# VHH binders against Type II restriction enzyme MthTI (mthTIR): the designs that were tried, part 17

Target 1, 281 residues: Type II restriction enzyme MthTI (mthTIR), of Methanothermobacter thermautotrophicus (Methanobacterium thermoformicicum) (p29565)
Amino acid sequence: MSNLLQAIMNIKSIQERNLGSYKGVQDSKNRMNQMGVTLEVFLKDAFCNTFDIENKDLVYSEYFSYLGNQNNPPDMILKGGDAVEVKKITGIKTSIQLNSSYPKSKLFVSDSRITEACKNCEDWEVKDIIYAIGTIPNRVLKLMFFVYGDCYAASPSIYQRIVEEVKGGLHSTGLEFSETNELGRINRVDPLGITDLRVRGMWIIKHPIKVFKNIIPPESIKNNNFNLIALMKAEKYKQFPKKDRKRIEAEDNIEVTDVKIKDPDNPAKLLDSVLVRYDEI

## First folded at step 4 (VHH)

Design q14 (from A08 with E33H T52Y S53K; framework vhh_gocatamig_d2)
Fold by ESMFold2-Fast, scan of step 4:
Structure q14 (fold): chain B 281 residues (1-281), chain A 120 residues (1-120)
Amino acid sequence: as target 1 above (281 residues)
Amino acid sequence: EVQLVESGGGLVQPGGSLTLSCAASGFTFSSYHLAWYRQAPGKKRELVAGIYKGGSTVYMDSVKGRFTISRDNAKNSVYLQMNSLRAEDTAVYYCATDEYWDYSGDFDYWGQGTLVTVSS
């Protein structure tokens, strides 16, 4: 079994190994860039501890119940554990494009956007979801941010209500509509009846570094270093194996801090949370 | 490294005019939204005028018809032409930019501000 705390420890290990190898020449570059692997492969290796192993697919099958992609989300599901959605951006604070999928606080097996293979990968009803957001300016991974969906996204009903209101507003124009998987499709909008309009929605969510500015000051992010940040509810942190929590708390150059964040469903309420930080020196 | 450098502030009499300029560097200017905000003593910071990356503009009601925002992508600059100035226009004016704009005022990058005083 693997989990986020183990992945963080494995990332730290490989980063420190690479720093020694590149002393005096490209010492700011990390293992991912050094090996020429994608962010998705780097993260699979982090969960499996397979950075230097051949025939990784066999080992991946021991740790993941599901491996997907953008068309077949999520990117990964850990056996008996969390779902992981990977987002790659090139700007330090660039907003995250979620395409046609609204932000997920949790992954439910009833979700219409996941495949039958995903639904049947193991016996499950709901999984915690991690957004794994890698910032890769000039092809160098500078910021790896892991944020649990329930710290970041509102409940599904919030987004579903917006979709329903937008569709209702479009229909209130009195124009001819056809059934669609998009927000709206309006037929024959011109006098000759030869122009159709397709209305597509694309969800965008602010980078978590902007959202959590009060607990992660911008000046604490160092452009020349690798920065790793993970944010989770205190309840989630306590659910990790005691061995993994003790190990990460004892690890040099890793800070584990109790913080409070706004409830995504009610910003007047504060949620007890845990912030894990590792900065390459 | 993003930098916004403002100029053009000063003391002016009611009914006068000023042009504020903001010189930008360190990012792909044409891909970013730009805005002018102001903050008067003891007041909340407010949006005065904005110009989207596509060229569309927005203005607060009290300056509409008096102020004009414009951008010059070739010079990496944004301007605020301020005409028929009033005492209530007295404030520190800030140039701000972001790739994403939702009217929240939480832009990533802000200039140092330039003081505009309208007084006889």
Scores: ipSAE 0.000, ipTM 0.122, lowest interface PAE 19.5, mean pLDDT 83

Design q15 (from A08 with E33A Y100F S104T; framework vhh_gocatamig_d2)
Fold by ESMFold2-Fast, scan of step 4:
Structure q15 (fold): chain B 281 residues (1-281), chain A 120 residues (1-120)
Amino acid sequence: as target 1 above (281 residues)
Amino acid sequence: EVQLVESGGGLVQPGGSLTLSCAASGFTFSSYALAWYRQAPGKKRELVAGITSGGSTVYMDSVKGRFTISRDNAKNSVYLQMNSLRAEDTAVYYCATDEFWDYTGDFDYWGQGTLVTVSS
């Protein structure tokens, strides 16, 4: 069984080990890039502690109940634990594109975008979701940000209202309307009946560095060869095994701090949260 | 407010060297990332070299080993030492800075540029 705190410890270990193996070579080289792996493989290895293991698939099957991709989300589900959605970006100034799926505070088994394989991978109804956002300028991983969806995205009702209003507007056209797995489709909109309109959404969310700049100073990111940041509600942090919490709190060069963030459903309310940082200077 | 002033451009023979300087004011220099970009006539602006507030550097492949970016926080300046200059290095060179490091060229503040001409 694995969790985010264990993954953070494993990432720290591989980063520090690789730095030592370079014998002080101080280029803008990243351990992930040096290994020639994708961000998805790097994260699977982080959860499984399999960075140095050949034939990883057997170990992966012991830690994950589901492994997906961009077309079959989420990218990963930990056995008895969290869902993980991986985002790769080259910079932090542009917002993150979530394709046709609105931002998820939680992953529900009723979600229309997930496959039957995902729905049946475990006996589950709802999972916490981690957005694992890797910033990889010029193929070098500079920032690994883990943010729980419920710190970042509003409740589904906020986004579903917009979806419902768009669908209602399509129904109000009086044209031949048909529903799809997306916002909608209107058939034969022109007099010759040769044009269909398909309405697909593209949801965009600001990078968490911009969202949480009041608790994560931007200058602290630029000074480091590699930054790891994880943000979660205090109640989520308390749910991790006591052993894992004690281990990470005692670990040198890892900061675990109590912070307050705005409630995504009500910005006038502050939520007790925990910020975990590992920075390689 | 934020000001960047480039200097050190000029005419140089192939194989020669130049040092570009960028003097910065109006922000906490030590906390900002800085980069050098260049633009030749009829071509897109491209990242030549960048340096973070902590001193980590990045270089365009065609200048790696020939150019060196450095910063002096006490003088609020960033430098580009250009060696083994080639005709294709001819361009207007721009200094850029941002509170958020972005290697894709999406910087908020830019200087006016300094011309480098490499020809016999």
Scores: ipSAE 0.000, ipTM 0.210, lowest interface PAE 13.0, mean pLDDT 83

Design q16 (framework vhh_8pnl_2)
Fold by ESMFold2-Fast, scan of step 4:
Structure q16 (fold): chain B 281 residues (1-281), chain A 120 residues (1-120)
Amino acid sequence: as target 1 above (281 residues)
Amino acid sequence: QGQLVESGGGLVQPGGSLRLSCADAGFTFSSYAMAWYRQAPGKERELVARITSGGSTNYADFVKGRFTISRDNAKSTLYLQMNSLKPEDTAMYYCATDEYWDYSGDFDYWGQGTRVTVSA
């Protein structure tokens, strides 16, 4: 069984062994997926400790109960553990595109956007979700940010209310309305009845470096070849196996710090949290 | 320096009321979300109340039911009605603009603050 603390240790190990060890895919036939695939593979290898192994698919099946993609979220679910959603960006502070899926504080088995295969991958009702955000300027991984959804995204009711308000506005037009995974479709809006309007929600969330700048000063990520940052609630950190917590706290060049963050549901409240940092010069 | 000017602070007894005002110099501020923050001596600045350009409000638990935030876009003025004041409400109160919700507490425009003292 694997978890985020083990993945962080594995990333540190490979980075120290090979400075600048993140490697791009040399697949000229699949340019569209090149950087996304390499980040996803890098993260699978981090959880499985498989950076140097040929039989990766076999080992992946031992550690993951589900492996998805952008159309079949989440990107991965650890056996008996967390869900992981992978996001790649090229600019260091570029906002995160979430497409048609609003930000998730948790992954619920009742979520309409996950497949039956995902719902049945194990016996579960709710999972913590990690947003694994890789900043890859010029195809080089410079920042790996792991943030738990409940530190970053508001409760589902916040986003669902916005969806309902927009759908209500569309429905109130008196035109033909149809429901989809999108916000809606209004059919036959022109006099000839040959134009349909498709309304898609394209959710965008501010980069965590901008959100958490009070605990992660922007200047602290300058001049480093690689930065790794992980943010989680204190309660989540305490739930990791004691051996993994002891290992990471004893590790040279890894800082584990108690911090306070604003509650995504009420920024006037502070939440006890843990910040884990590994920086490579 | 900000374009915001706070007023209405003062000394009041526990259980009393005060109304804070924040005037902005430009009518373009009607497009901004607005917030009241406070800072007691030796403590960090904390969010008290927020109001969006559309009028949606959010309150800290420690003032919920006692304070009311409101705005008058025609007058470019933000208000904080403070009722049932407690000694722990003693702080410097700051007005701030926020076009996009900023969890870091950094805003483009801050006022210089108005002092509220609640003492017996």
Scores: ipSAE 0.000, ipTM 0.236, lowest interface PAE 16.0, mean pLDDT 80

Design q17 (framework vhh_8pnl_2)
Fold by ESMFold2-Fast, scan of step 4:
Structure q17 (fold): chain B 281 residues (1-281), chain A 120 residues (1-120)
Amino acid sequence: as target 1 above (281 residues)
Amino acid sequence: QGQLVESGGGLVQPGGSLRLSCADAGFTFSSYAMAWYRQAPGKERELVARITSGGSTNYADFVKGRFTISRDNAKSTLYLQMNSLKPEDTAMYYCAADEYYDWSGDYDYWGQGTRVTVSA
């Protein structure tokens, strides 16, 4: 049984160990860089506390009910807990591509995008989803941003309406229409019947640092530091075990602050939220 | 939409000094992080110095102790004071502005550059 607060503590612990062991070498301050592991493996190890374990797969199976990939989302589901979607980027200027899947405020078991294995991994109806966004310029992890979907993405009805309108527009052409996992395909659009049109849904969302710049000042993100930021609703924070909340609040060099963010469904409404920060030089 | 205009480049002898200026003409200068980049013929652009909206500075190792980056928000102007110039400093110098630093080197705004030549 693991959760985001435990993962944050584990990341802090391994980063501080590496800093103490390899002083004077910048790359050695980051366990992911030091070990040459992928962001996905780094995050699995963070949730399981398995950075130094030899037989990781056995431990992973105790903590995760599901492990997926880009084609079989989400990347992870914690047993009895949150879903996690991992995004690796090299900077924050380019928006994050979400492929054919619209942004998820929560993960529902009824979602047509997820596999039968995911639907049946445990008895569930809905899960909170964490977007775990690693900014890794020149293979160095500089920013690890954990943001809960319901702080970041609008409700499904917003995106589904757009999908329905696009599909309706394609159907209104009167041409040969094929249903796919894409928005649509129209076959044989030219007089010779040699051209097909495929309309792919490529959802793009702004980096959360751009979205939340009003609560995360740009000057607080430092060039030569590892920056960890986690954003969640106050209600979500209170649902974490009291032991984990007390531990993280008592931890040196971790700041836990109350903030307000705009409601993704109504920017005129503010949502009570909690910002967790860990920065390392 | 903003435009950055560099000035102050020229020909100087080794050991000499130059002061580059970069003027803003259309965006909120004080909220932006600013940088000086340079590019010698046949080479990629490289970061020379950076200053955040809050005034924190960062320098490339090859200019530390010789160059000083500064800003005047009231004049919407960025400066680069270059001392103890070397032939290796010969390049086109570019001003760049970014609302948020992201380590990618992709800035929101770039100037057209000012030429610095260090020659005996």
Scores: ipSAE 0.000, ipTM 0.333, lowest interface PAE 10.8, mean pLDDT 83

Design q18 (framework vhh_7mjh_2)
Fold by ESMFold2-Fast, scan of step 4:
Structure q18 (fold): chain B 281 residues (1-281), chain A 120 residues (1-120)
Amino acid sequence: as target 1 above (281 residues)
Amino acid sequence: EVQLVESGGGLVQPGGSLRLSCAASGFTFSSYAMSWVRQAPGKGLEWIGRIYSGGSTSYNPSLKSLVTISRDNSKNTLYLQMNSLRAEDTATYYCARDEYWDYSGDFDYWGQGTTVTVSS
């Protein structure tokens, strides 16, 4: 059984091992770059502490109830714990493309976009979701940002209203429609009746570094360092096992700070939150 | 330098409509998203909605059916149209300067507010 605080500790450990090597340390070097692994594998190893293990798939099955991909979301579900969506970007502040899926504050088992395998991976109704956003310019991981969906995405009703309004606008055109799970499928739009239009939504959300710039100074994110940032509501932090909270609070070179963030559904209201930072030079 | 001045508040009957205005000066109005926020007596601040520099809007889901936000960049003026007003809509209404271009907004400047009272 694993959680985000354990993953952070494991990432710190492997990052320090790489930087501590007297002959192997290079500027902009990190574990993922050294091994040529993907961000998805790096994160699985972080949750399982399997960076140096053979037979990783066997250990992964002990920690994850579900492993998916962008077409079969989410990328991971921890047994008895959180869902994780992995996003890879190359620019330090590049907006996150969510494609056809609007931003999720929580993952609900009733979500029509998740598979039966995901719905049945364990007995659940709702899971907290972590967006794990890795910034990897020139194949080097520079920023690992973990943000819980309920700190970042608005409630589903906000996005669902936009979807309904767009669908309603399309239907008001009086054109021929086909049934679709997308925003619209419009047939025979040209005079010869030979062109169909597929309308697919592409949701884009601003990078958390732009969203939370007032609690994370932009100058603290340096291009040649590794930076790890995790953001969660105070109530979520309290739900982690006491042992894991005490361990991370006692850990050298990790800062755990109480912060205030805007409520995604009411930006005039501030929410009590916890910011965890690990920066390596 | 930067000023936001709300107007149009007053007494309205339940079920009535009211339009509020916010006159902006001291900055390039067309480059900023603008928000409306209200505060009922004894309650916290409640975000009503935002209009982006490009004209698109985003609303508090609880208030979507009751309000429309618009802007006139030639007049540096922001508007809030409210319909089907109820007693619980009694509040001081503020306009606030929000997002600049492509950065997430901070409400860095607020108007003094205009009071709307809904009673029979």
Scores: ipSAE 0.012, ipTM 0.568, lowest interface PAE 8.6, mean pLDDT 84

Design q19 (framework vhh_7mjh_2)
Fold by ESMFold2-Fast, scan of step 4:
Structure q19 (fold): chain B 281 residues (1-281), chain A 120 residues (1-120)
Amino acid sequence: as target 1 above (281 residues)
Amino acid sequence: EVQLVESGGGLVQPGGSLRLSCAASGFTFSSYAMSWVRQAPGKGLEWIGRIYSGGSTSYNPSLKSLVTISRDNSKNTLYLQMNSLRAEDTATYYCARDEYYDWSGDFDYWGQGTTVTVSS
């Protein structure tokens, strides 16, 4: 029963409480740093409003239908709602390493990379996916960026074609292959037959701050402040409960702005979108 | 002056093929990615595909099997080969210079366009 707008409000609330109690502490303003928790735990607490709860696992089970990890994606699925993939980086503009998983515009139940537990966590076919990107220079969370996959990633066919073309190129060499979940393994490449080559695909996507610099000017990201930014299509924003939209629009120090972004499948087309920013003042 | 000039448009029969050219001048053509974009009458812009400075290509998924983009750096010319043309392919076709290292970058120079009409 939780959603991204509720998580943003919960993050704002905890940040403002922490500021009030941090007289004389210069470099640690947010809950994650103060409690020594991981970014994943911080975000679970944000969706569940469980920052101060003893029996967190019980409350987590009420809000999430699935909790995964890097090897069993996604990191979390909200009951009846969005999937969330968490990325931790240390540089404000550092590109996001997606490892062997190409960028996802949506999460489909047919995805071969998700487990049976994930496929069966509820009755679903497709979920919107949020990339939750935390920038944590010197162990201090400075930027929390939530971007929906369909604002950021191209359609799966774009990436799948690259994978298939690379696999086809490897097979066209006439070399001995063995079956693998990676792009390829080529056996016995040397005359003695003692060297195998393992080919792994490692996907990298530019940071959303660099991608969306025309709507998020670099000078608006202040090194001294905690910055929270969320980007979604206007259609997605309208799907949130009216109560949550009204609440966030009325909230002090939160700006909700209509913006236009390039369509990831058609950069000549602009998509109506909503930018939500919390500015710590 | 940076200039992009499209040519090769005209009337073509349904099911036919057509090759468009874009002559570039005023910049180091080989250093830039180039895109093709079209606009059907009364509709918005639709990206067709791009060719990177290194020669690799990326296409609109709905158009991948119908188009091929190539370039000749010695002639400063970009090409769009179109096959199996349909009435819905009637549009003005533009070439555009594309800064692919900057994901948030815009198409910074556009040609004037060449019109393709698919009709009997």
Scores: ipSAE 0.000, ipTM 0.452, lowest interface PAE 11.7, mean pLDDT 83

Design q20 (framework vhh_7b18_3)
Fold by ESMFold2-Fast, scan of step 4:
Structure q20 (fold): chain B 281 residues (1-281), chain A 120 residues (1-120)
Amino acid sequence: as target 1 above (281 residues)
Amino acid sequence: QVQLVETGGGLVQPGGSLRLSCAASGFTFSSYAMGWARQVPGKGLEWVSYITKGGSTEYQDSVKGRFTISRDNAKSTVYLQMNSLKPEDTAVYYCATDEYWDYSGDFDYWGQGTQVTVSS
């Protein structure tokens, strides 16, 4: 029912009406930096067009088949559509922390890290995934970057090979092991047998502004404006309803341009892609 | 080699003024945004002010109305005029630059810092 092009249109409408401001709930981590924002609610409202609705849960249930969180990924799945993973940062160049989850080009139902509720939210095998990265200095959203995983992350086999080689290297040491969903846990590494080592994979991926610098010139990002950037394969763009594509192409202050990006699985190949930009005037 | 050299720090009494200067070299100054960040003893790094290549400025709320950032592209220098200084402004002040605007203090290049002490 909803899709990224509709969300972009809704964000533009709210920004132009000067109604796109929001205030977050402070958790302990955000309290230390005085940021306390809820980007997830803003994005749910963008997909549902519910910025002006007081009770949103009923409408959310009509548009989303799944709503998760950091411990139960992904943050959202649109009914019959894309998965969305939300990332909040304060600096425009800050690398994205993915913690124990390697970067996802696609979301597969076989993924061991998603819950049974997520696997059963609808009849599916694979979904496109959008990384929705918001830069929010001093509680103000300055940059909203939507990038499809298959433009940004390599195929799962790339990351899984690294996981398996690290695990193999740990096992080749002959040390005592315990089962874990992380890279490894090695028990009793010291002579007294009182020290355990937890080898935790903390995946970090460069911010898409750094990755796609050649198609997004730094000079085009202005610090006193709201900037929205979305990047997708040309094939994905063509799959959106023609009505939504025609609407976004006709919108004032939205640029839709054909670009080429390096294939995450093979940098010698270029992928036909579409870049959508909205800058508030 | 990119170099940023801060000057103008020192000891000042509460209510006083200081002007910090940062001389930049090794890059096309007019094409980069410039900023100031500070490290208060016992606390983390916090950005203070930012000026884009086009001259647009941003300030941390606690210094707004008291501090003014400016740049002179002909001299490859950025300035921070600090008025009505408070003991809470005591910090090492760093000049920094990047190719993007950034309010978090995550800059590409940093100077060595200059100490500002506001004490009676």
Scores: ipSAE 0.000, ipTM 0.248, lowest interface PAE 13.0, mean pLDDT 81

Design q21 (framework vhh_h_nbbcii10_fgla)
Fold by ESMFold2-Fast, scan of step 4:
Structure q21 (fold): chain B 281 residues (1-281), chain A 124 residues (1-124)
Amino acid sequence: as target 1 above (281 residues)
Amino acid sequence: QVQLVESGGGLVQPGGSLRLSCAASGFTFSDYSSYALGWFRQAPGQGLEAVAAISGSGGSTYYADSVKGRFTISRDNSKNTLYLQMNSLRAEDTAVYYCAADEYWDYSGDYDYWGQGTLVTVSS
């Protein structure tokens, strides 16, 4: 069984193992960059501690109940644990493209976007979801941001209301309308009746460094060679095994800080949260 | 209340010099010493071009290849002012010049704070 705190410790361990001395080259610090692997593989290895293992797929099957992709979300589900959605961006603060899927505070088994394989991967109703956002401004991973959906996205009812209002607007036009898995289709818009308009929603969410700039100093991101940041509710942090919390709190060069963030459902309310940082220069 | 105000633009002959200034109002460079500051320009009928940028610490600068060796960017945090010294001006430098500020270093022009622009015309 794995979790985010274990993944953070594993990332730190592999980064430090190759710092300075192993190859004598400073550009060899980042394991992902050294190995030429994708962000998705790097993160699977982080959760499984499989950076140096052959036949990784066998170990992956022990730690993950589901492995997906862009067309079959989420990218990963930890056995008995969190869902993980991986986002790769090249700009340091580039907004996250969520395409036709609105932002998720939690992953629900009833979600129409997930496959039957995902729904049946284990006996579950709801999972915490981690957005794992990797910033690769060149071909080098500079920022790895883990943010729990419930710190970042509003409740589903907020987004679903917008979807229903837009659909209602389409219906109220008096045009020939048909239901779709998207916002809708307007049929036969031209005089010959040969053109249909398909309406698709494309959701965008601000990068978490822009959202949480008051608790994450932007200068630290620009100055460091590699930045790892994780943000979670204090309640979530307390649910991690005591052994994992004790390990990460005792670890040199990892900072665990109590912070306050705005409630995504009510910006007048503050939520107790925990910020975990590991940075290298 | 954040506002950036450019000044120093005008008409200048080819080979001449101009110094542009950008004064911050509503926020201070001393409070935001980590802010990346930059100059961008837009020639008539063209898109925005990043000209020069300076990091919060002043330790890193960026220059477009078209202006390297001719333009110098500098900042004075005590005066809340960003400067662009423009030497050996060419007709191709004719543009509206914008100053911009952001907490993050980004050459794409996706900055959070922008000035209104100052026109620089290089012509005889």
Scores: ipSAE 0.000, ipTM 0.270, lowest interface PAE 12.6, mean pLDDT 82

Design q22 (framework vhh_brivekimig_d4)
Fold by ESMFold2-Fast, scan of step 4:
Structure q22 (fold): chain B 281 residues (1-281), chain A 121 residues (1-121)
Amino acid sequence: as target 1 above (281 residues)
Amino acid sequence: EVQLVESGGGVVQPGGSLRLSCAASGFTFSSYAMSWVRQAPGKGPEWVSSISGRGGSTLYADSVKGRFTISRDNSKNTLYLQMNSLRPEDTALYYCAKDEYWDYSGDFDYSSQGTLVTVSS
C-alpha cells in the first residue's frame, strides 16, 4: 500500500540521484496532452517507486485500485487510500483551470462525473483527494505541490449553489434550454433562429502558492532549482502509518512543520495542519 | 484608518428577524470583499457570510443558508445582513470584516465592538 509520504520520499530520492531528477517527465511518444500525461507517469512512479522499471503496468495494478484520465476522473486512486487529481501548469503562481468541474474538497462515490468502473474499483463511500499540481516551465518540473482538497476547496454546497443559480437564470429567460456537460445551451436566440448561446462552465481556483503565501513566502521558492510542498490537515498526517511519519521526520533536507491555515468553509477559523517541504537549491 | 461600525442587533423571539448594518469608512469600500463573522458566548469566531466588492457573488455558512441574506450598498459604504427565522443557536456578537479578497487573507479586520444578537423566549 502506498501513500503521499512514501511518494515524497521517492521523489526526494530520485531528485538527489546523479542520474537526474526528471526521468519520466518528458515523453516524446505521447502526442496528445503530452506534458499532463508525463507528469501523471512521474507521479505514478513516485507512489509505486517504479522510476527505473521498464514494465510498470503490473506494479501500478498492485498500488492503484483505479487509473483514470481527464475525461474519466480522478487520475488515480490509491488502493485503500487517497484519490489524486493531476494538474499541469507552465507558469509558477498561475491560476488553475478546472473546466466544467467545481473544486472538490472530497471525492464522493455519488459524484456524477465518475464512471461505474471508478465507483466499483473498491468498496468505498468517500475518499480524501489530493491535488497534485506540477509547474513545468520549459518542460522542467520546478514546483510539485500536493494539497488535500479539504485544505483548499470549500464544501460542495458552496459551488453547487452557483451552478443552480446560473442554471435557474438560463431557465428564467423563457427560451429553450438544453442540458449538456457544460452549464447549458440556449438555442435560436435571434429572430432568424441562426444564433445559439453555449454556456460553458470553467471553474478557476487560485494556485495554492497564492492561497498559502503567509506560510510559504514567495522568496522561499523563486530561486530554487526544485521545490516540493505538501499540505494536509494535522488529523490526516496522524492517520499515515507511524513508520512513514517517523521516516519522513528523520529525513535530511525534508522539513515537517506544524502550521495554521484558514478553514475553507470558515475563514475566521484556523485549522491545525502539517506542511512538508523538500527544496533543491 | 479603517473604521467599521456594526448596528441593528437586539433581542428577538425564535422565528423572528433582524437586519444588521455595518457602516464602513477609511478605505475604498467597493474595492474589498466584506464578511460577517459571529462569536457565540464561550466559542471561537465563526464565519457567517461574504460578499464580493461589486456584490455579484455571495457565500454563506451551511448553518445560515436559506435564512440569512448578505447585501451591500456601495453608494452608502454600508454592508447588511438580513437574518430571518432566527434560532437560539444564532445568539452571538456579530462583526463585519474587511478582507482583501477573503480567499487570500489569513485574518479578518474586525477589531470593532460588534453588535449583539440574542434569540430567546
Scores: ipSAE 0.000, ipTM 0.212, lowest interface PAE 17.2, mean pLDDT 80

